# VH-VL binders against Putative hydroxypyruvate isomerase (Gip): the designs that were tried, part 4

Target 1, 264 residues: Putative hydroxypyruvate isomerase (Gip), of Drosophila melanogaster (Fruit fly) (p36951)
Amino acid sequence: MALKFAANLNFLFTERATSIAERIRLAHQNGFRAVEIPYPEGETSDVVSAVKETGVVVSLVNLAFDKSDDQLRFGSTSVPGSEKLFRSQLDATIDFARQVNCGKIHLTAGLFKGGQESDYTKTYTANLKIAADSLRASKMIGVIEPINKYAVPGYYMNSYSKAAGILADVAADNIQLLADLYHLQHLHGNVSKTLEEYKALIGHFQIAQVPHRHEPDVSGELDYGFVFKALQEFGYDGWIGCEYKPKTTTVEGLGWVSKLGYTL

## First folded at step 4 (VH-VL; framework fv_necitumumab)

Design A33 (from A0 with heavy chain K107Y)
Fold by ESMFold2-Fast, scan of step 4:
Structure A33 (fold): chain C 264 residues (1-264), chain A 121 residues (1-121), chain B 107 residues (1-107)
Amino acid sequence: as target 1 above (264 residues)
Amino acid sequence: QVQLQESGPGLVKPSQTLSLTCTVSGGSISSGDYYWSWIRQPPGKGLEWIGYIYYSGSTDYNPSLKSRVTMSVDTSKNQFSLKVNSVTAADTAVYYCARGYSSRWYYFDYWGQGTLVTVSS
Amino acid sequence: EIVMTQSPATLSLSPGERATLSCRASQSVSSYLAWYQQKPGQAPRLLIYGASNLATGIPARFSGSGSGTDFTLTISSLEPEDFAVYYCQQRSNWPLTFGGGTKAEIK
């Protein structure tokens, strides 16, 4: 079947609009049928309205976060001492996801800021078990994403092998791996073998060219003509998040879709 | 502007249940952006956080009060409520309802005017 | 629980003077500290959150600083409406706790 793509609104249309609600309308106007969004603190009702007006699918919502805190602006799931904050952020995110009919939440890990890493791992595993139960009650899936150190220095969830070990310890079918191919290439590489190795765990994909995180057709380390065929062979039937930095403008960069033989 | 208004009896007898309601206007309680809290202030003393409720019904309470406190929410009326069981003179205080952000609910940006509850025979 | 200690208990100052109020936490609260102003017969009003961020509608004469265990609220030049009780509040740990307050009174 044809691959289908979601606009990640943390990256796309940011040059056109500051509000997430307006970026949803811009994505729809430019042919996107789906979006990925951060938790839209301060504009949740406007975002719900934009989703209903446009009819876009919300394929992924990132966990609610604390914009005022450097560590917690990248999530709370792993951060020792933030267990009650994590629970409250998860509840808010689940409620918002229900309002926009989104079945998938990215459980952002937060930054390692010192102390024992084993304390972060214990906190993360315990919080993911709590999340599994809360999400299952709402018929939702949670995903965790290994992120490279160049994109987010100090990010706790920074390894595919670490992710696999933690997912095994959590032992919940509704907590899955988010395979971002930009991060995967920086962290592990060997895209074909890595996708094969982690296939049973993967529940979501995101894309960007390496190393500069631009459009898939930009010159770089990944051959997206090959990569997209690999995703088709994988049998993935969900939305693929376009989480790249436009080289110029979002709209001017969209030529990669037709150039590589796809539609939005 | 968002406004919060407390209501309930100003006098409660010892051993009875104190019941208060907060009515929210100018904004919806059914928003995932916000948590809703009760905070009290005994005469001449400082502030004590009692608990919060999310509009889904999820709650958490101050451990010092947890065995005596229950909060509830009514989204159709845009209200949330507090019950404190087995009251004593130590529960005499001005009771405030307050709004905090769901990711920053620990910072209270809007407060009700407060209602004095006296516990006496 | 984290104990918040404010000092001094009372500040006697004249309009136009600079006010400096202190708040100390019994353990590190990082930057998870807010300041509130309470006037007689009124509810508290948020002034500062995240130790140093000015809340919407709050005059620029108010500023916050500090991290870890030691925090300061500064009013650069007191106006008549600034004579009130000020409270700090931490959100780092559970339960949420407030300081005992500092009363700024006209000299």
Scores: ipSAE 0.006, ipTM 0.469, lowest interface PAE 12.7, mean pLDDT 89

Design A34 (from A0 with heavy chain K107R)
Fold by ESMFold2-Fast, scan of step 4:
Structure A34 (fold): chain C 264 residues (1-264), chain A 121 residues (1-121), chain B 107 residues (1-107)
Amino acid sequence: as target 1 above (264 residues)
Amino acid sequence: QVQLQESGPGLVKPSQTLSLTCTVSGGSISSGDYYWSWIRQPPGKGLEWIGYIYYSGSTDYNPSLKSRVTMSVDTSKNQFSLKVNSVTAADTAVYYCARGYSSRWYRFDYWGQGTLVTVSS
Amino acid sequence: EIVMTQSPATLSLSPGERATLSCRASQSVSSYLAWYQQKPGQAPRLLIYGASNLATGIPARFSGSGSGTDFTLTISSLEPEDFAVYYCQQRSNWPLTFGGGTKAEIK
């Protein structure tokens, strides 16, 4: 089975273009067939045009967010008192995802900024249940992602076991786990057994080398020759997000794809 | 240790082009971790960001200066350069080159000593 | 562009005293705020990044706090070498912008 790779445009081609629409064109020009994008506030129509022009698959859209607020710029799903904002952001994200034919939304959690963590967990679980219903009506999947404290200090969704417990409470087949191998290694390690343990929950993969979040072939803690064979054995048939920081430029770093025996 | 050193003429005539080079030692310019910037400081005043260049040649400039500024990079010499066209007395300043570390918390972690450029006839 | 305003313009203190320097942004910069120290005839030196993270080699007497629009640099007990000009800088939006500076001078 051949693995399929998507360019995560929060990380790739940022050295060449500031707009998401231009980064879509650059990804296409350099051989990518798929992209992952943030909600493109202020440029939604330009992004829709770039997607239609290039024919790229949009494999993942991150939830719309509030750039002006430190807590909410990382999502609203867990934040107590933001229920109305979350529903508005979800609706906008679903509408945009429909326009670009994207079937998967990353429901970003937001930051824990003190108070009772149980209030965040109650808010998060309730909002994920609402999201499950809205997404199901649109034939979409939502994913949640455990993120390590070095990348995002204070991020609410910060553990695989916590994610599993919350997903069990939500009890919706269309709310799934996003397994980012960079975060997984920092949070849990033991990659083979962790993937086996959480296999039934996982609906999306992202990759980067540890510890510096560079290309898969960069020297580091993970052997991507082994890891990619594990993903093939997993039977994952979706797009794998390349959510890494290029060590030099995006294009100069792409040699790992052919070196490890794959194509974009 | 990483060091940056500015070089170029200390005196430029009005209407001409100001040209400076930054030489990087103790570290490679050929890394996606860094954006290489020019920052200036008129005598007795504060700091003004001019622009950056990435290893690949990608640039972004302060809108107040964009029409007059060009940056370039030479990875074989481990150098990057600044040109400011059509200079006036307002361009008299100490010019610094700096390394911008582009992880989550962007910061200028290494700076050159600075070079004074006077625009005068 | 985001305008950064520092206050006071000049701070006159004695060695051993606590110094508190303020930086205000015209719009939210979240935590994308750095502090630099500049001595006469020298380049700026990074002190704090991400509003509160101490840079490598910087003494523990320096600390940063704040988020959004209001930020503070604190020096818990001034040493003679701390009398310098301090600049804040935002990296939330392009173009990058610096505050006007606060000069800490010996009383």
Scores: ipSAE 0.000, ipTM 0.385, lowest interface PAE 18.1, mean pLDDT 89

Design A35 (from A0 with heavy chain K107G)
Fold by ESMFold2-Fast, scan of step 4:
Structure A35 (fold): chain C 264 residues (1-264), chain A 121 residues (1-121), chain B 107 residues (1-107)
Amino acid sequence: as target 1 above (264 residues)
Amino acid sequence: QVQLQESGPGLVKPSQTLSLTCTVSGGSISSGDYYWSWIRQPPGKGLEWIGYIYYSGSTDYNPSLKSRVTMSVDTSKNQFSLKVNSVTAADTAVYYCARGYSSRWYGFDYWGQGTLVTVSS
Amino acid sequence: EIVMTQSPATLSLSPGERATLSCRASQSVSSYLAWYQQKPGQAPRLLIYGASNLATGIPARFSGSGSGTDFTLTISSLEPEDFAVYYCQQRSNWPLTFGGGTKAEIK
C-alpha cells in the first residue's frame, strides 16, 4: 500500500522563495507530485500558471483570509459579525480551487477573542452548513482542523470532541475532519485510539514530528514508522500533507521519505 | 473613481468583424481580483453576457457566441478588447464593458456608458 | 444554462408605495445573485450582490432577500428616480445569465 505525500507550502520551501508560485515550482523540482497551499491573494494567476506548468495536484486550499486583522487572519468561519466576509472568502476560494482543480478546502475557524463562546459556535455551525451547500454544488469537500494552543493561541477549533459535536450538528457528508497528527498529539495523544474513535469523520491527514514540528524521522514523541503503518491500515487514499518546519533546509530534510520506505 | 469607456466603429457591415476596445482609468487592470467582461443589449431587449478576460489573458465565452468571439487584454495600455466575427443584424446592440470580481459573491460594480453598434449595409 | 425568470414584466406604482420584484432560477444558484437598475439611455447599476448585500452608494430603501431559486428585490418607498428597469443576474454558473427584466412604471 503506497502512501502519497503533498508539500504544505506554508512550511516547505519558505527558505527558498517568498511567492507561493515559486514554491510550487520548487516542490515539483524536488519530486513532489502534490501541494497544499494557502489562498494565494495577490498571486492567484501566477499560482494557476505554476500549477499548469508543473502538473502538480493541489490537494488542499486554505480559505481566503484577512491578513490585516489578527483574529481573521486565521479564518472567518467562527467569527460573529463576519458572516458576509466568510461568504465572500468562501466564494473566492471555491472559484480559485476550480481553476487549480482542487476538490478540498480547509475552512479555517479564526480566533476566539472573548465574549460568548456559544455565539462563535452558532456562527461556525451556520457557516459550515452554508459551506456544505456551496461546496456540494462544486463537488468539493470542506475540512475543519482542531489546532493546539501552542501553535495558534486562541484558535476557536481547539478540540477533537468539539469538532465531532459540531460535525454532528452540521450533518453534511462533505464537511469532514482534518486530522493533523502534530496537533492531535498535543491535544489528545493516544494516536491509535484517537484515529479509531474519529475514523468515520476524517477526510484528510497532515504530519509533523512532535514537539518541534520537524520532519517525521527526527527524534520525538511520534514513531512515524508505526504511524505510517497505521495510516496504511486506516485505508486513507488521499494526499498526506507534509506540514512541518524543516530542521535545516527543505531539501536536506527530505531523506525521511526513502528512509521510512516511501516515495513522494 | 474607476471608469470604463468603450470605443470602436458604430456601424459594421454584415459578414465583417465587429471590433471594440474598453479603456480603464482610475484603477489597474493588472489585478487577479477582477475579471473584465463584455455584455450586450439589443434595442428594446435584455442583457446578454458575452465573455470575460483576466489580466493574464485567460478567457471564457458564452457558448452561444464562442465560435465567433475573441477577447484580448493589453495591460500596458490598461485596455481590453472584443472581436465578433461574421456579424449579422442579430448582433446589433449596445455593447457594454464591465468590471466583475473574480468571486461569484459580487457583481459587475463598474460599467462603461455603452456603445451602439449597428450592423447594416 | 440557468434560465432566470422575472415577474411581473411591468409593475405600475405611485411614488411612496412599496415595490416587490421577483426573480426565479431554473435551478439553485445558492446566494450568487445580483440585482441591477437600468434607466433609459444608461448602463446598468449594481444594487444588490450576494442576494441581500447592498452595493456601495445605493440608498437604504433597496433590499434583497431569498436563496436557492426564489429571490425578491424590495424598494420600501418608491422615489421618482426609482422608476426604471430592474434585472436579476445569477453568478453561480457560467455562462452568466440575466432575467428578462421588470419595468417599474409610474401609475
Scores: ipSAE 0.000, ipTM 0.401, lowest interface PAE 16.6, mean pLDDT 89

Design A36 (from A0 with heavy chain K107P)
Fold by ESMFold2-Fast, scan of step 4:
Formats: sequence, C-alpha cells, structure tokens
Structure A36 (fold): chain C 264 residues (1-264), chain A 121 residues (1-121), chain B 107 residues (1-107)
Amino acid sequence: as target 1 above (264 residues)
Amino acid sequence: QVQLQESGPGLVKPSQTLSLTCTVSGGSISSGDYYWSWIRQPPGKGLEWIGYIYYSGSTDYNPSLKSRVTMSVDTSKNQFSLKVNSVTAADTAVYYCARGYSSRWYPFDYWGQGTLVTVSS
Amino acid sequence: EIVMTQSPATLSLSPGERATLSCRASQSVSSYLAWYQQKPGQAPRLLIYGASNLATGIPARFSGSGSGTDFTLTISSLEPEDFAVYYCQQRSNWPLTFGGGTKAEIK
C-alpha cells in the first residue's frame, strides 16, 4: 500500500495563516487529506467547523498545554505537582478529539527544570497509566515522543531506551511510541537498527530532513528514498506526519512528494 | 434525563454540622466519566466551589474550606453528600450539587435546583 | 488561587442591543473557561465551555471568545429571557473559581 501523509499544522502553512482553522483549509486546498494539530486553544469551535467543512482526517492531536508557563507549554505529563492540571488537559484534549474524530493523542511530557528526575519519572508513569484508562474508554491511543535537545532543551522524554522502559512499566497496549525520524537521527542515528529495536512499540511516524528540519528531499543526513521504502517494509499503514519547517513556503516545497514517487 | 436533587435541613444552629445529600436520577454516579461537586451561593453574592468527589471516594476541597468540609459517595443509593463542620452565619447560602465531565474538565452541565441553608440560633 | 474578575458588575441595556461581558483571570487559564447564566431563583445553566464552544441547546446569539487571561461573552441581540446574571469560571487550576458575576438588566 502507498504511504499517506498528514500536514503537521504547527509547522506547515504558518507563513500563510495564524489560525489553525485557516491552516486546515489551506492544507485541504493543497491536496492534503489529513492533518496533525496542536490542541487549538481559543479556536476549538472554528477548528471543528473547518474539519467538517473540508472532510480532512485529523490523525493526531497534541495534549492541551499552558502557553503562559515555560515548563508546561511543552506538556504536563511528567511535571511533579501538575497532576490535576494534566488530568484536566487530558480531559479537554479527549473532548476535542472526539469532536474531530481523532483517535490518537500525543501526550507531551514537559520540561525537566531541576530537582530529582525520579520524581518526574514517577509522575510520568502514573499519569500515563491514568491516560491509558481514559483513552481506552474513548477508544483512543496515546503516543509519547522522544525529542532531541536542540529542538527542545530540557525536554523530559529525551531517549528511546527511556521511553521503552517507561512503556514497559505502564504496561498498556494503547500507550505507544511516536517515532519522529528528525528526532531519532539526532538522538541515536542508526535509523534501520533503531526502528527494528523499537518496532513493537511504534504507533506513529513523523518526518523531516536532518539537520535543519526541512523537506524530505532537501540535502541532508537522511535518504528519504530509502527511509520511505523502510516504512513500507515496516508495514506502517497510518498517516505519516509532515513535521518540517518549509525552506521557503509550504506550497513551493511540496514537490518532494511526487519526486519521491508518492501522493498526498 | 439526568436530574440532581439536594436534601437536608434548611436551618442549622451555629457551631453545629451542616449535612446535605444530593440524589442523582436518570444516570449513574458509578462512572469514571464524571466528578460530582458542591457549590454554594450566599444571598446576593456569587458562586463558590466547595469540592468534588469521584465515585471511587476520591475527593478534593477548596483550601479555604478544607479544614471543615467532608464529602462522601454512596453508589448503591446513587447519592453523594456534604458535611460542613462548625458552621457560622457566613455559611448561610443556597447549596447546589452539580455534575462535571472528566473528559471536559468539569464544566457543570447539570445542577440541582439548590437548597437554602440558614445558619441561625 | 486564580482570581476571576468580571466587568461590568451591572450592564443596563434594552432588548435588541448587543451585550459584551468581560472576564479577566489573575493568571493564564489558557482556554479552560466556562460561562454560566443564572436567573432569579434558579440554578446556573452552562452556556459556553472551552472559552468558545456553545453548549447543547444554547441559542446561536451567544458566543464566547478569548484565551489566556482575557475573555468575552457576547450576546448579539438581547432577548427578554437573556436578562440574568452571568458567571465565568476557570477550570485550569484547583480550586475551581468563579467570577463575581455581571448582572444584565433592562434599562
């Protein structure tokens, strides 16, 4: 089966529109059938309307977050003392995901800001167990994503081995690994072996060229001709998130899809 | 349709314990989807959240009232209750019970009609 | 606790006029804000949740906007039944807190 791609709207069409609702319309107008979106605080009803109007699939929603707090704007799942806030953000995100028929939520971890890392790990594991139950009741899955230090300095979930250990402790089939190939290359490299090692845990993929996080066909460290063949052989049948920074404009950069032999 | 109804004495003497029960009909308290709250409103004033209870018995209370407040749940009777100890005239208010969604972070979608409790000798 | 401040305390308008009610939080509540309507002798009724989402059964003349610390409830054209007290509530942090209310009354 052919690979299928979702526009990540934290990165794509930001040069054209500030609202997520308008970026949904722009993605649809330019051939995307699916989108990944942050929790659209302040515009949830407009986003629901845009999704219904366009008919796009919402393949991933990021956990609701607190823009006013430097630590919590990157998520609350790991942050000690924010357990009630995490539950509240999860509930809001599930409610929104139901309205847009999205079955997958990215449980963003938040930043490590000092103190004992073991307190963050206990909080994270406990919150993921709570999330597993809430998500299962809604027929949804949650994903956790190891993120590199150049993109988000101090991000708590910062390695694949750490993620695997925590997922084993959580012991829930509906909490899975989000493998972002941009982050994976910075954190570990060895893409083929890393994908083999963590295959059983992976429930979602995102792509961008390394090191500058541009389009897949831009010169860089990853051969996306090879990588896309590897994802086909992996048997991945979900939507692949295009989480890259356009080198010029989003539309001008879309030529990689046909150049690499795919369609949106 | 879901309905909430407060019950308890309308007059309580100073220093005694105020005790109210909320009876839920048309829906079950035994659900992880909902938290159940008490909210009060002194005559001519605004709303004050008192606390919530989950069907498992887990509670959280407004810190301004925490030393005097206890909530309990009886899933077999489909009821939850509020006790406020050592009452004073400042506790005179209309008391409401309300349902909040856990998936929507507790917007209160159903409310009881309210019951006036007067603290007077 | 997060303090919610509503203004004005009283809003005197005629039927058919637009009503604009403000709610300000002492710190960011993101979009975790609800609006309730209360008529004399009645329990509050949910109007808006998540700052801008219309609750089931609420007329389209009601709308909510804002994020962070500044929020607005708008009634595009007042009907006689809309003269009531309106409360905002933040759901971002514990304890849950309400604004002091805005009373919409007939001029």
Scores: ipSAE 0.000, ipTM 0.392, lowest interface PAE 17.6, mean pLDDT 88

Design A39 (from A0 with light chain S30R)
Fold by ESMFold2-Fast, scan of step 4:
Structure A39 (fold): chain C 264 residues (1-264), chain A 121 residues (1-121), chain B 107 residues (1-107)
Amino acid sequence: as target 1 above (264 residues)
Amino acid sequence: QVQLQESGPGLVKPSQTLSLTCTVSGGSISSGDYYWSWIRQPPGKGLEWIGYIYYSGSTDYNPSLKSRVTMSVDTSKNQFSLKVNSVTAADTAVYYCARGYSSRWYKFDYWGQGTLVTVSS
Amino acid sequence: EIVMTQSPATLSLSPGERATLSCRASQSVRSYLAWYQQKPGQAPRLLIYGASNLATGIPARFSGSGSGTDFTLTISSLEPEDFAVYYCQQRSNWPLTFGGGTKAEIK
């Protein structure tokens, strides 16, 4: 399939606007047909209005989170003692996703802060099983994302093999792997072999250059000319999240799209 | 300027149902950002959380009261309500409605003024 | 349920003095702890959330600290309007629970 790209609004247009609603309008104004957004606490109605006004697709919403807590600002799915908080955040996120017609939620794991790692794994697996049922009722998919230690020190979901084992235990077809190529390269490398190994589990892709998390065409460890051909051969037909830090401004950095032979 | 206002009878007879309504103004109850709670305070005592409702109708109740409590929401009127069945003198209290954040359940940022309900024959 | 214990039950202090109020949880609530002030005949007012974050409009003389099971609310220099009852509240687990309150009263 032809590759299609979503602006991740945690990273893109942040230099132009503080509100998510305004970043949606900016993404649309600059040619994006789709966006990925965090749960927009304090501006949900403004975001719903911006989505309806622009007609953008919301391809991914991140789980609602607690910005004031060091551990839970990175999600609640794995954190022991936060099981009921997770349920509440999931319910709020599903309700919002329904309002913006988004079929996919990123179930952020939270940080490992000590104690038994097995308690976190037990909590995570149980919460993912609960999420599978809630999401299925709304015809939605949940994704989990292995994240590297340089981006988020102490993040619980930090390995592709760990993710595969947990997904096998959860045994739900609507809980899938989010393969972020930036994190994948830091954690494992061997992009072709890693994509082949985990192909059956992957339900979403995100991109950024390694090591500095800039545009796909900046100098770095990944050849995005090759990577994008690999994603086409993979048969992925969803939106690819542009989750990179603009080297200068978002708009100045968009030349990679046409340079590599694609459109937004 | 969000405001919450409780309304309902100030006197209820034992064994009857206590019914209260909270009217929200200056903000929409149909927001995924907020959970709406009832909290009570018996005379001279501390605060007791009763339950919450999300605008979708999703509820959770304090286990000590769950068998007697029902909450409902009316998004068209921007209101949510509390019913407590089979009341006794122990249910005499000031009843508050409050707004809490759905992602930050520990933060009740706006409260109604409170309404005293006396359970007496 | 998580039991919240506040101490002391009553603080007798003069204006200008420093007040320290304690709140203990029966199990870890991490940083999911809020403090409220209640004046006679009024609804509670949010002071602190997330153990240490000042709510909007709350004077800087109020501060919160602690994590896990032990928490403190500090008023650096009491003003006349600060003589009130203070409640801590956890949200780490359900049901939501409040402490029994600490009454700050004039000597």
Scores: ipSAE 0.021, ipTM 0.581, lowest interface PAE 8.6, mean pLDDT 90

Design A4 (from A0 with heavy chain S58Y)
Fold by ESMFold2-Fast, scan of step 4:
Structure A4 (fold): chain C 264 residues (1-264), chain A 121 residues (1-121), chain B 107 residues (1-107)
Amino acid sequence: as target 1 above (264 residues)
Amino acid sequence: QVQLQESGPGLVKPSQTLSLTCTVSGGSISSGDYYWSWIRQPPGKGLEWIGYIYYSGYTDYNPSLKSRVTMSVDTSKNQFSLKVNSVTAADTAVYYCARGYSSRWYKFDYWGQGTLVTVSS
Amino acid sequence: EIVMTQSPATLSLSPGERATLSCRASQSVSSYLAWYQQKPGQAPRLLIYGASNLATGIPARFSGSGSGTDFTLTISSLEPEDFAVYYCQQRSNWPLTFGGGTKAEIK
């Protein structure tokens, strides 16, 4: 079992193409076998076409979102008063995921914008329970991701311990933790111990160097030679999302793969 | 050296189906590097993309034409074809086949010479 | 669909003059913009791809610039054979769309 990598198209190939469909073609042309994509509002048919044409695996789709609203642009799962919108967005995302044969959806939480945090937690937990049932019916997994305050100020899901508590309350085997190593380092550090502590909950990995969110081989806080060895020992069999900002261009930065002893 | 050549009837009656074939020589159609497109140009007007076909048979069409258009590919003959159903005078145009790179720039680097199709009774 | 608007519709110049042709996209196409030349009775010929890259066999007097929504094709010194119709084309999104064309005419 070797590590296998997916291009996260919110970050990769953005310097070459505006459309998600074209970024899928570019990822395929540059050796990627898998991609992670946002819900492609306004281009779902084009994206389905690009996926079928290239044969790439879609390893993760982010929940449909409302880009016109600052709070909901980052998801609806935790936002009180948006429960009906969340269910609509979830249904649309599941329908799209089925069309591209994707078995995993990132249930983005949304921003905490005041009021009682306990209301957000109640909404989030209830919505995750609903998502667990809907996803199970479609043989899909949902993941939740703790995100650091420098990347998304005010993001509701902002702690691994908070995530673990909520996952325990949800009590669904198909709702799991997305461990993004860039966010993990900012939130907790102690990567080896943190991965060990939360191992049983983790269903997806994403990578980027800290602090600037560039390629794994750029100078920074994480030793990806060591980290990738740790992920191999972990036994993770899914695609690892390359969710980093290219330091120059996407293609120029891809040398880290072979430099660290891997293939796409 | 790659060449594309359109062939098919130059006159089609209203309500019938226009049918065109593009023959590719000097290069293989069986490649993941290319999309094979049809583009048309009504007399005195601009260019309109109709659709593409990938060597696997996967197609995508301009939404404005999707209900009337079908493309097919024959890799053994190194050809791809276009059918447009229920034609009207608005379908009178020069029809071009073209090779598009499935790469960074997506460019139509080779074009057929074009074939005029007139829709008239 | 992305709408491509070319201006001017017609450009009347003499040989030796500089020509500048504009192409505007209704939304950002990044650098996924190509320029084609079409002479009467002929298929379009690729001139520029990726907004600024000169295609093989195209004379150095042709150049492209721009990114996002605003693009320019420049012919530094018009030759008699350059009087033709020029089209821009975006590849950022499907469906592929072309501009309405700019006709360069001898004055």
Scores: ipSAE 0.000, ipTM 0.383, lowest interface PAE 18.8, mean pLDDT 88

Design A40 (from A0 with light chain S31K)
Fold by ESMFold2-Fast, scan of step 4:
Structure A40 (fold): chain C 264 residues (1-264), chain A 121 residues (1-121), chain B 107 residues (1-107)
Amino acid sequence: as target 1 above (264 residues)
Amino acid sequence: QVQLQESGPGLVKPSQTLSLTCTVSGGSISSGDYYWSWIRQPPGKGLEWIGYIYYSGSTDYNPSLKSRVTMSVDTSKNQFSLKVNSVTAADTAVYYCARGYSSRWYKFDYWGQGTLVTVSS
Amino acid sequence: EIVMTQSPATLSLSPGERATLSCRASQSVSKYLAWYQQKPGQAPRLLIYGASNLATGIPARFSGSGSGTDFTLTISSLEPEDFAVYYCQQRSNWPLTFGGGTKAEIK
């Protein structure tokens, strides 16, 4: 099984273009066959056109979000009092995902900003159960992602053990774990044993070097020569999201792919 | 560029159904970027939000209207519609259709000119 | 529901004067607040969204401020066309609610 890589457009080609549609064209021009994108508020039609024109696979769309609030710009799934907003954002994201033939949505959790954390957990679990039903009707998978405190201080979904407990309570096959190896190393480490422990829950992978979130071949805590072999042994057959900050430019940094023995 | 235009009867008898249509031009109603709302204003009073519809048919309504409201969308005609059942004199108002962003509550950036509906025998 | 209270109900001013309009929410709406202008016989027009962001095509004399429960719309120097009714609207919670309006009229 050959590993397949998607350009995460929140991180890649941002130095070249402000629009998501233009970043799709740039990713395609530079050899990517797949992309991960945020919900493209204000440019959904342009993005649909860029996807059709290039033929790229859209492997992941992040849940629509609210730019006007620092808590909700990181998602709404866990935030008490935002249940109707979550349902509206989910509906919009599903309809967009259907237009670009994307079968997977990242259900971003939002920030914990005080009060009882148990209220957030209750809201999150209830919303994930609702999402499971809506996504199943559309033949889609939802993923949740534990995120480290250095990248997003106060992010509600901040632990692999918390994610496992919530997924057990949700009890839906189509709600799965997004294992971002950059976050995994900061939160838990022991990559091989952590992947073994959570293997049954994982439905998506993303990569970046630790600690600075640069290309897989830069010097750092993770040996991506080893990690990519581990992912092949894992049997993962989906697209791996390249969610890293280019050390210089996106294109200058792409040498890691061939250097590590892969193609896009 | 984007324009919204209300149409429907200006007079409705008590207990009957108020029915209005909003025609959208200069932009597609089939866009995932937008939610489409009805807002009303009784003569000399303030604004009251009635509900919204997404182009997929998903709706939410103001609970104060006692489940008397229904919205529908016709993407082939680029239109969305409002029905208010069992009307009374309290439903006399100017009715506006409006476009809101799909971040749901971000803003109402385009409004129709409004249509006065009088409920009278 | 969240109750939006606008004050004053009527503001009597002359062209060239500064106008300050207040909007208070019964509970925190964070920055989820918009301001609209309505002239007689016309639909409301969006002025400000997200408490402080100027809508496209709106003159720079309009500005918004505030967060939580207390919000202000300011018109730095009134033009004749600015005499209208102004409404605030919260979008933090369901259902969406509007304030009762502030009428700016010529003194």
Scores: ipSAE 0.000, ipTM 0.446, lowest interface PAE 14.3, mean pLDDT 89

